# Ledger of designs, part 129: VH-VL binders against q8ixk2r445to577

Target 1, 133 residues: q8ixk2r445to577
Amino acid sequence: FFGMLQNKGLTDYCFDYNPPDENQIVGHQVILYLCHGMGQNQFFEYTSQKEIRYNTHQPEGCIAVEAGMDTLIMHLCEETAPENQKFILQEDGSLFHEQSKKCVQAARKESSDSFVPLLRDCTNSDHQKWFFK
Key: E = the ipSAE of ESMFold2; O = the ipSAE of OpenDDE; V2 = 0.75 times the mean of E and O plus 0.25 times the DockQ between their complexes.

## First folded at step 5 (VH-VL)

Design me5 (framework fv_retifanlimab)
Fold by ESMFold2-Fast, scan of step 5:
Structure me5 (fold): chain C 133 residues (1-133), chain A 119 residues (1-119), chain B 111 residues (1-111)
Amino acid sequence: as target 1 above (133 residues)
Amino acid sequence: QVQLVQSGAEVKKPGASVKVSCKASGYTFTSYWMNWVRQAPGQGLEWIGVIYPSDSYTWLDQKFKDRVTITVDKSTSTAYMELSSLRSEDTAVYYCTRDYYGRSWFDYWGQGTLVTVSS
Amino acid sequence: EIVLTQSPATLSLSPGERATLSCRASQSVSYSGKSYMNWFQQKPGQPPKLLIHAASNRATGVPSRFSGSGSGTDFTLTISSLEPEDFAVYFCQQSYEYPYTFGGGTKVEIK
């Protein structure tokens, strides 16, 4: 799968990654913004190793969740995907982070007009359902 | 009626800064991206950067990253572009233009602000 | 960055004639059936005006004599029969990736 990763419940919002410095693509949080297809910031690849790759720039980035955290951040991709970079996109659209046993949910960032993907206990909410557009 | 109204012409000396405003009306300011584009006299168009007014997310062309700041004031529906360390090559008409609700096209433009940099 | 090359630089025609303007991109600006190429018209002393978006969609209020076509790297703007008000400079612009870039422009002038 390659494309814009859109939320079923928050229907106009897609995964978006725009680091403050384009020469350093790792270490920043993945966010949700209006699906627009502008630039490379909203295009991701879902791989056979269960990675969500940001591969429009070099070196390629892979979305990861650090132990004890609930935010999705950009790391460098590895030859063999580590467990913290594996997300299972299920038939019902849920995006399951196997290492933490949690699901990716579209959520409002506190004290802002912004939305972010966060790890939450898995539910059947449309805010936890994703698809490639 | 959608309108983008920009501040008036500026004359600056080399090394100074200029701040151009773009006041939006006739639509929901926070729902559209705002881009800045410039045009040197007799030359083509050059894209500077963009801001999403709802959360102030910005992306700037690398050529301008160290000298440009784009901001918004949501209470007045106004976008600002500040360019520092001015040089004669920055003499241009500066335009704000609305990006149509995540559709990636510039449907409305401000009238332009002429910035002249001379000694 | 994506470089856009417009040709010809100048096109000298009479009213009633057909104008064909070309825009070539240094890499594809199409993805998943969509082409992120736009066309603008600019007259002296005025800001650019959107004519065509997404390669072939005419903007609101733009006369039917204007049409856009193409995909990938090769795009064309056609004016089927030039009116006096159509003598202007035309720019192509890609919205595929940041930074957004413009072509150098084609000036359509009267013979």
Scores: ipSAE 0.005, ipTM 0.530, lowest interface PAE 16.4, mean pLDDT 85

Design me6 (framework fv_retifanlimab)
Fold by ESMFold2-Fast, scan of step 5:
Structure me6 (fold): chain C 133 residues (1-133), chain A 120 residues (1-120), chain B 111 residues (1-111)
Amino acid sequence: as target 1 above (133 residues)
Amino acid sequence: QVQLVQSGAEVKKPGASVKVSCKASGYTFTSYWMNWVRQAPGQGLEWIGVIYPSDSYTWLDQKFKDRVTITVDKSTSTAYMELSSLRSEDTAVYYCARYDKYGSYPFDYWGQGTLVTVSS
Amino acid sequence: EIVLTQSPATLSLSPGERATLSCRASQSVSYSGKSYMNWFQQKPGQPPKLLIHAASNRATGVPSRFSGSGSGTDFTLTISSLEPEDFAVYFCQQSYEYPYTFGGGTKVEIK
């Protein structure tokens, strides 16, 4: 799948990656922002290796969750996807992070009304359901 | 100081349209969400929708999708709510209200309200 | 949509008495230790005024006699000792998800 990765429960919000410096795409948190498809910050590819790729830049970025963390961070893609970069997109729309055994959930950022995707215990909440638009 | 000043009362016939304005001052207009809420005489509050002035993104409650348009004019820091195909049940005070998401203060400032009366 | 049910519809009390107002949500409005439930006060002829945000935080200038509590689906607004200016209608409101919704209101009136 390729396109804007939208949340079912938090309607009209999509995965968004807008690093302050285009020359350094690694290390910043993935956010959720209103789906508009402009500036290429919202276009992602779900690959056969179960990666979520930031598909508009070179080198290509892949979403990862570091051990002990719950935030989604941009890393460099590898020839063989490491376990921390693998997400299973289920038929019901859940994004299951295999290494942590947790699901990606749309959430409000602490002390803010801005939104981010976070790892949480898997539930049947629409805030944990994602689809490509 | 933050102020939201709305346009004056309107009297309309059924089937007409009304456009209410909300002029903001005292803060950066494009950095805060602007909500619209109405209240029929003696009734509770009913949320209509919201606009983010920076990019004009709007979200409208299902009940209003076919009749409401929300817009902004960034040059005058003014938000507008237009409601078409007016019915007597639309008689209400219409409010604009700011959401300070940075401070997590929902609807921390409200306009004074605009009474819209729909009568024959 | 999230339905908010307030009870009682009317609360008749005298100055100095404690007021306890309830708001129940049809689903949880809490996430990661924060509850997206807010309380507003409205007096006749005036717009609503923010009293409590995030279930328990008083807005700027709100007297300490007002307190909010609760999480998940069950929330309470308490006025520890009613002052004459507190007789008003109180609305709960959820900012957890769109559409934003309000409760039906509780009217606190002089007995």
Scores: ipSAE 0.006, ipTM 0.547, lowest interface PAE 13.9, mean pLDDT 86

Design me7 (framework fv_retifanlimab)
Fold by ESMFold2-Fast, scan of step 5:
Structure me7 (fold): chain C 133 residues (1-133), chain A 120 residues (1-120), chain B 111 residues (1-111)
Amino acid sequence: as target 1 above (133 residues)
Amino acid sequence: QVQLVQSGAEVKKPGASVKVSCKASGYTFTSYWMNWVRQAPGQGLEWIGVIYPSDSYTWLDQKFKDRVTITVDKSTSTAYMELSSLRSEDTAVYYCARHEYYSRGYMDVWGQGTLVTVSS
Amino acid sequence: EIVLTQSPATLSLSPGERATLSCRASQSVSYSGKSYMNWFQQKPGQPPKLLIHAASNRATGVPSRFSGSGSGTDFTLTISSLEPEDFAVYFCQQSYEYPYTFGGGTKVEIK
């Protein structure tokens, strides 16, 4: 699967990666933003190694979660995916982070107007359901 | 004062293992990647791998993955590189070098180097 | 892996002369306007010292006579007027993808 990774509950919002410095693409938090259909910063690929890859061009960024954290950040993709970069996209649309046993949820950031994907205990909430368009 | 201080020189026989330490001071250890690089006498630089101390995320070059283990001890701000099954071709100065999390490859501070000699 | 080829292997010059060092990558090391090419200086018995990062940015404390340029696969390190302390080995290094790789080095020596 590849394309824009959209949230079922937070309608019209997609995974988005737009680092503050265009010259440094690794290490920043993945956000949610209105789906614009233009690809690029919203184009992700779900791989057979259970990675969520940003862009198809090198260097390839892979979404990861640091130990003890609940935010999704961009790391460099590896030849063999490390455990912190593995997500299971389940049939019901849940995105399960294997290492933490948590699910990715659309959540409002601690500010007025921004949204981010965060790790939370798995529920049947539509805010935890994702699909590629 | 930011510095990386490495353990002293080692002399090993073929088949042995060696563990080199790199103690960081003067900065937030968990905010920087730690690289390991070696240099055989009179030769160029060869990158071994990297670890991110905050979560122990590690990447090793395929040439070394079966023989090298990189670890960190956050309580002492120390990184370690262990190389097993030593052969004469492993004789080299081994360096640790940091780079800031968002600044890929910007290795601005290096340890003084640890000479590992493998001889029969 | 990305192979870096430096030329010449040895550059014999006198103090005051301009040095131009080349580094070529087997594939592009540029992405989104950024070039992941770095330059290091090494003197005997010392660890490498960062000179230039991201192709053209001087590291802290590096004299203005050092400059880097290039993008994609072709990169250059220039020393506008050699000082006695500049006679050393220079390595290029890519941080575009793992594994990071170094060029074979260019030795700048006194003629």
Scores: ipSAE 0.006, ipTM 0.538, lowest interface PAE 15.0, mean pLDDT 86

Design me8 (framework fv_retifanlimab)
Fold by ESMFold2-Fast, scan of step 5:
Structure me8 (fold): chain C 133 residues (1-133), chain A 120 residues (1-120), chain B 111 residues (1-111)
Amino acid sequence: as target 1 above (133 residues)
Amino acid sequence: QVQLVQSGAEVKKPGASVKVSCKASGYTFTSYWMNWVRQAPGQGLEWIGVIYPSDSYTWLDQKFKDRVTITVDKSTSTAYMELSSLRSEDTAVYYCARTGYYDKSAFDIWGQGTLVTVSS
Amino acid sequence: EIVLTQSPATLSLSPGERATLSCRASQSVSYSGKSYMNWFQQKPGQPPKLLIHAASNRATGVPSRFSGSGSGTDFTLTISSLEPEDFAVYFCQQSYEYPYTFGGGTKVEIK
């Protein structure tokens, strides 16, 4: 799969990566933003290693969640994907982070205009269901 | 006949704000990104930021985030760049220029430029 | 940000001579076989004019004497035989990532 990773519950929003420091592609949080399909910020690849890759730049970035955290951050991809970079995209649309046993959920920040993907206990909520557009 | 037509020259005092317009014609305004670039007299080009007119998604260079607002009016196919807290170092010709989404490399159409002079 | 360094800053030549302009990026601006490097010509009092996009593709109406080459971090603009109207400032520009950046320019002036 390759495309914009859109949320079923938050229907107009997609995974977006727009790092504050463009000289550092890695180390920053992944956000959700209105799906537009323009520019390099919203295109991701789901790989056979269960990675979510940001590969419109070199070197390629891979989404990861550090132990004890709930935010998705961009890391450098490894030749063999580490467990913190593995997400299982299930038939119902859930993104299951195997190392933490939690699901990726679209969540609102304090501002109603700001949304981020976070790890939460798995539910049948449409806010935890994702698809490539 | 694709063209971008910008507003006329402005003279401002330090601390003021300026709003430059860029009116598009000859193409579908909402299908292209609109960029803003400036050039101080005798110097090089500096990219300020970009907006996607269809949804107003905006990306601004960190140097300008606190002072620049980019907006669009889809009904008139016009983009605007407002720069606040003007300094003498902001004296420059400001350009709008379009890029396409499958061909982002092509700044193929530019406005004629708007000279903004900031003086005491 | 990606820094673009153009050399030389000034190139003094006569009509009919070959001009070779260099642009070096602080990191690769190539991805999947495409290089996101553009070249512009600017004359006094005018906006920049697109000459070359995607490193080697001439823009519509640009004379064949202009050619672009390179990939990764090293790019070249060549003017095979300078005409009087070619004496101008030339800028490289990367569209690989935000912020988009320009080189400092190379002034091609008459000797």
Scores: ipSAE 0.000, ipTM 0.529, lowest interface PAE 15.8, mean pLDDT 85

Design s1 (framework fv_retifanlimab)
Fold by ESMFold2-Fast, scan of step 5:
Structure s1 (fold): chain C 133 residues (1-133), chain A 121 residues (1-121), chain B 111 residues (1-111)
Amino acid sequence: as target 1 above (133 residues)
Amino acid sequence: QVQLVQSGAEVKKPGASVKVSCKASGYTFTSYWMNWVRQAPGQGLEWIGVIHPSDSETWLDQKFKDRVTITVDKSTSTAYMELSSLRSEDTAVYYCTREGKYYGSYAMDYWGQGTLVTVSS
Amino acid sequence: EIVLTQSPATLSLSPGERATLSCRASQSVSYYGISYMNWFQQKPGQPPKLLIHDASNRATGVPSRFSGSGSGTDFTLTISSLEPEDFAVYFCQQYYSTPYTFGGGTKVEIK
């Protein structure tokens, strides 16, 4: 799967990665913003290793959860995907994070970015349902 | 028709708590965010927080986090805002307001009539 | 938090005149061509009413004499020809970042 990773409940919002320093694309938080259809910062690939890859810039980034946190950040992809970088996209649209046993939810945050994907206890909420567009 | 009907005016002493209700009708309650906003007499608008009724995900302005609790009752389509440790500067009209969908954006499109909370000694 | 500054605080005009209201944000509230700025109208004893969403889009039922423009940090609400019912207080509001914030308001009053 590849394309824009859109939320079912927060209908017009997509995964977005726009690092402030284009020369260092890892270490920054993944956000949610209105789907603009221009690819680039909203174009992701879901791999056979259950990674969510950002291939727009080099080196390739893989979404991971910071140790002890619920925020999604961009890390360097590993030759074998570590557990903190594995997200199981379920048939119902849930993104299940294997290491934490939690689901990715569209949420609000106190920052310049109003919406962010965060790990939350898994529920049947549409805010936890995702699809590639 | 979308309607948000709030509970009646309250008069409280400093240090007390107040709980305002907001009953929604005319739409699917669990599909829209519900915001709480207040306005002191003759003053501007101040955002308190927001809740999504489907999962009770809540975000509050940092200045209210220690005194405000926002909850919902899905069975009655009612949102609640409870403010504790009341001070005279909490005297205001409190509004609930739904966050509606417009061309991929969200805006507070329907508002309750407001609940006047007066805090006086 | 993002601070919104509205000017002027009071605008005294006659019916038929054009009103121009400004709202300035302490930081950009735009991203990829979308501006997360709304405008509300409030009359005495009433809750605010949504007029403009996303800087320039009129809400349902709002007359065409109301228009919004701007991006980044500078936004404008224009009323092309004031009607008697337009004398009210107008607030800008950003939803780019929580906490959501409102401007201090511009009161449009009869001259």
Scores: ipSAE 0.014, ipTM 0.647, lowest interface PAE 8.0, mean pLDDT 86

Design s10 (framework fv_retifanlimab; at its last look DockQ between E and O 0.14; V2 from the best seeds 0.00; counts 0 for: pae E 11.5 > 2, placed apart)
Fold by ESMFold2, look of step 6:
Structure s10 (fold): chain C 133 residues (1-133), chain A 121 residues (1-121), chain B 111 residues (1-111)
Amino acid sequence: as target 1 above (133 residues)
Amino acid sequence: QVQLVQSGAEVKKPGASVKVSCKASGYTFTSYWMNWVRQAPGQGLEWIGVIHPSDSETWLDQKFKDRVTITVDKSTSTAYMELSSLRSEDTAVYYCTREGKYYGRYAMDYWGQGTLVTVSS
Amino acid sequence: EIVLTQSPATLSLSPGERATLSCRASQSVSYYGISYMNWFQQKPGQPPKLLIHDASNRATGVPSRFSGSGSGTDFTLTISSLEPEDFAVYFCQQSYSTPYTFGGGTKVEIK
C-alpha cells in the first residue's frame, strides 16, 4: 500500500513527518496532522516486510519503536527489517506492533491541538484503526 | 480511593431533557476514558457513549447520536450526559463508568452509584 | 454492532456447586490472541462490578473461584464453588468495537 495513512476514528487525520532539518530525518517523532497531501510529509509505504516507509528523498526512513518507548520514531530503513520496525496492518485497519504486542492509537496532547500516534494496549477503539488513501 | 458520585434521581415528562453529572475523585480525571451506560428497569445494560476528558474526544452509539451530548469539565473533574426529547422508553438508571488502565489494560473498573431517570406522562 | 447472547437466562444452583455461564458473540471479538470480552456481577440496587477483563484476567480483589475462558465468539465464566454472596446477575460485555455491547445477563439464583 502507498499513500496517506489515515486514522479511522480521528477522521481526516494522517500520519505526518516534518523533521526540523530536512537533511537529518532520523530520530524525530511521527505526528498526526490534517490530511492535505501537499509536499512529502504525508506519504508512506507499507511494504511486504511489514515496514512503514517514509518515501521522500534518499535515504528512506522507516518507522520504529525504541526499547521501552511508546512513540513512533523515524529510523533508517535496513535491507532486512528489524523487529522494532515491523507492524501488522490488518484488514480491519488495526496496526499491531509485533515486538511490543501493542497497537498504534491516535492520541491528543493535553492543552494542545497536536495529535500523535502512540503504542497502547490493544483495544477495539476506532482510534486504533488505520487505512491508506 | 477512586470514586464516581452522580447527581440525584430525576422525574421528567416526555419531550423534556435531563442532564446527569458524575464527579470523579481519587485519580487523574484527564487520564481515563469515561463511559455512560444505562439500564432500563428489569433489563440489561446499554452503552451510550464515551469521552476522553483530556481532549473531549467522544464516541456515541448511533442510536443516541441526535439526542445525547456528553461533556466534561476538567476544572471540577466532572462528566455530564444530557439526553433530550425524552420518551418513556428512556426510563432507566444511568451510570458513569471509568475505563481503567491497570497493567496497561482497559476495562470499566469503577462505576458511579447510578442516577434513576423516570419519564412519565 | 456485535450482539452478545448469554445462556442460560437463569441458573438455579445451591451453595458449593459449580456455575458455568456462557456468552456468544455474533462475530469475533479476538485480535492476535487477545479477547476483548469482560464479565460483570450485579446485585440488586447496586451498579455492576467488574469481575474479569480480557476474557480471563481477574480484576483486583476478585476471589480466585471466579475464572474466565474462551476466544473468538465463545466465552465462559466459571464459579468453581458458589458462595452465598455469588447469587447475582452476570453480564458479559465486548470492548472490541463501538458501540460497546452487553449480553442480556444470566441470573444465578438459589435452587
Scores: ipSAE 0.008, ipTM 0.538, lowest interface PAE 11.5, mean pLDDT 86
Fold by OpenDDE, look of step 6:
Structure s10 (fold): chain C 133 residues (1-133), chain A 121 residues (1-121), chain B 111 residues (1-111)
Amino acid sequence: as target 1 above (133 residues)
Amino acid sequence: QVQLVQSGAEVKKPGASVKVSCKASGYTFTSYWMNWVRQAPGQGLEWIGVIHPSDSETWLDQKFKDRVTITVDKSTSTAYMELSSLRSEDTAVYYCTREGKYYGRYAMDYWGQGTLVTVSS
Amino acid sequence: EIVLTQSPATLSLSPGERATLSCRASQSVSYYGISYMNWFQQKPGQPPKLLIHDASNRATGVPSRFSGSGSGTDFTLTISSLEPEDFAVYFCQQSYSTPYTFGGGTKVEIK
């Protein structure tokens, strides 16, 4: 699966990553933004290693969850996907993070009008449903 | 004007399959989710599944996962719902419904006229 | 799945009277202060018609006598003054999570 990773509950919002330095793509938080299909900031790939890969830049980035955090942060991809970079895109649309046993949910960023994907307890909410567009 | 026009009534035997069509017009077909909902005679509404026409992403109620196939033909802006291994309990009016976009949320704002599927021996 | 319970099953009223319909969800259908509850009107031989979306927003073309309210698990559809064309079946439906589910309906019939 590849393309824009869009949320069902939060209509027309997609995974979005726009690092401030194109030559240093890691260490920043993945956000949600209106799906626009332009550029490379919203193109992701779900790989056989269960990675959510940001491969429009080199070196390639992979979404990771750091210890004790609920945010999705871009790390470098590794030859063997580390445990904190493994996700399961399930048949019901839920995006499950294996290590934390939580689901990725579209959420409003605190004290902001912006949105971010956050790890939350798995529910049946459509805000936890995702699909590639 | 948004319109959803469904195929005509069907009469089937138990064990057979039925495929209902829903032709959409008046909007960008590939930009809106299309749901299928059924209603048995004198009963309530039951959600079957939903498909996004752009890439055919499909989610089904677990009740129907083994018997229902939802597809689209983008070239004709038509959605299809095929139900196999029909049983008498499948007798119902089947509706296609579009999920319109409202303030960042979805709502089933347009419906087909319905297709009666009768299953009887 | 989220179970929606509507009450009463039947509501017998006269034109001009106020109708109050209830829909109760087995779990909260609210998120970010928005309630993912919709109301539909259905007349015999016709598909459902969207009346209210997101608990309190009238769909396009819906008369002002229709209003929706509620949050969390309890929702209400109100018809301030029934018109002859308002006698029909009304369904609530949650769009909070798939599988989407509908209430059993309330039949508003003429007394």
Scores: ipSAE 0.802, ipTM 0.925, lowest interface PAE 0.7, mean pLDDT 95
Fold by ESMFold2-Fast, scan of step 5:
Structure s10 (fold): chain C 133 residues (1-133), chain A 121 residues (1-121), chain B 111 residues (1-111)
Amino acid sequence: as target 1 above (133 residues)
Amino acid sequence: QVQLVQSGAEVKKPGASVKVSCKASGYTFTSYWMNWVRQAPGQGLEWIGVIHPSDSETWLDQKFKDRVTITVDKSTSTAYMELSSLRSEDTAVYYCTREGKYYGRYAMDYWGQGTLVTVSS
Amino acid sequence: EIVLTQSPATLSLSPGERATLSCRASQSVSYYGISYMNWFQQKPGQPPKLLIHDASNRATGVPSRFSGSGSGTDFTLTISSLEPEDFAVYFCQQSYSTPYTFGGGTKVEIK
């Protein structure tokens, strides 16, 4: 799958990665922003290794969650995906982070641009349902 | 038609707690964010926080997070804001307000009538 | 937190005159062509009423004499010809980042 990763509950908001510098592609938090349909900062690829890849700028980034954290951070992709970079997109639309046993939820965070994807206990909330557009 | 009806005015002593209710009708309660905003007499508007009734995801302004609890009761379509350790500076009209959707963007489009909370000795 | 500064604090005008209200943000509230700036009207004893959302979009039922413009850090609310019911306090509010913040308000009063 590839395209814009959109939330069912936070309607018309998509995964968005806006690094401050083309030379500082990794280390920043993934945010949610209004889906604009132009690709670029909102274009992601879901791979057979269960990675969510960001290929708009070089080097290629892969979304990860550090142990004990709930924020999605951009890391460098590896030849074999580490466990913290594996997300299972389930049939019901939930995006399950295998290492933590938690689901990605559209949420608000005080230190961010407005909305962010965060790890939360898995529920049947539409805020935890995602699809590629 | 959309309506947000809040509980009546309260007079409290310093150190007490107050719980304001906001009953929603005329729309699907679990589909919209509910914000709480206050306004001290003669002053501007101050955002307190927001909750989504579908999953109770809550976010508060840092200055309120140790004293404010926002909750919802889905069965009665009612949101609640409880403020503890009241000070005279908490004297204000407290509003609940819904965020409407506009092509995925959000704006506070419907407001409750307001609840005056007076904190005095 | 994003600080919003409104000017002037008070604008004294007569019916029929044009009102121009300014709101400045301490940092940009625009991203990919969208500006997350809203305007509210408040009359004594009433809650605020949404007037403009996303810088330039008029809320349902709001008369065409009200218009919003701007991007980045500088925003303007214009009332092309004041009616008696337009004398009120106007607040700008950003929805770009939490905590949401409001400007201090501009009071449009009759001269």
Scores: ipSAE 0.221, ipTM 0.771, lowest interface PAE 4.7, mean pLDDT 88
ESMFold2 (binder alone), look of step 6: mean pLDDT 93; pTM 0.950

Design s11 (framework fv_retifanlimab)
Fold by ESMFold2-Fast, scan of step 5:
Structure s11 (fold): chain C 133 residues (1-133), chain A 121 residues (1-121), chain B 111 residues (1-111)
Amino acid sequence: as target 1 above (133 residues)
Amino acid sequence: QVQLVQSGAEVKKPGASVKVSCKASGYTFTSYWMNWVRQAPGQGLEWIGVIYPSDSETWLDQKFKDRVTITVDKSTSTAYMELSSLRSEDTAVYYCTREGKYYGSYAMDYWGQGTLVTVSS
Amino acid sequence: EIVLTQSPATLSLSPGERATLSCRASQSVSYYGISYMNWFQQKPGQPPKLLIHDASNRATGVPSRFSGSGSGTDFTLTISSLEPEDFAVYFCQQSYSTPYTFGGGTKVEIK
């Protein structure tokens, strides 16, 4: 799958990655922002290795969660996906992070951005359901 | 039509707890965030917290974290705010309010009628 | 937390006059072209009523004489020609980040 990764509960919000410097594509938090339909900062690919790749820039970025953290950050992709970069997109639309056994949820965080994707215990919430558009 | 109906006025002693209810109707209860806001007599508005009824995800203002619990009963479309260890300065009208959905944002579009909680010895 | 400062605290005007209310945020509440500033009207004994959402969008049923403007840290609510029912307290509120915060209010009263 590839496209804009949109939230079912926050109907107009998509995964968005807009680092301050286009030449430094890794190390920053993935956010949620209005779906604009133009690709680029909101264009992601779900791979056979269960990665969520950011293909707009080179080198390619892969979304990861560090042990003990709940935020999604951009890392460099590797030839073989490490466990912290693996997400299972389930039939019900949930994004299950295998290493932590938690689900990605659209949530509020005390930060400069209003909404971010965070790891939370898996529930039947529409805020935990995602689809590519 | 959207309606939020709150429980009646309460008079409590310092140190007691109070639980205010907010019954929603006219929309899908589990699809909208529900906020709690209070207003002391003659004063401004103070945000307490918010809950998403579908999964009970809750965010509270840090100053209330140790004393406030927000819950929902999905079967009755009712939200609750419980405030413990009451002080005289907790005397206020407490409101529940729904966040309406707009393109890229949320705003408190419907409000309950308010519940006056008076804390007196 | 984001602090909102409203001025003036009280605005004394006559029906038919223009009212201009200010709200200043301690930090920017704008992101990607959206300003997360809302305005509410409150009359004695009633809950607040949403007037403007996202700085400039009028809520359903709100008369055209109400308009909002601004971005970043500086926001304005304008009532082009005051009607008797417009004499009330007005609050700004930011939805940029939690905790949500409100301004102290501006009371628009009859001169």
Scores: ipSAE 0.060, ipTM 0.708, lowest interface PAE 6.2, mean pLDDT 88

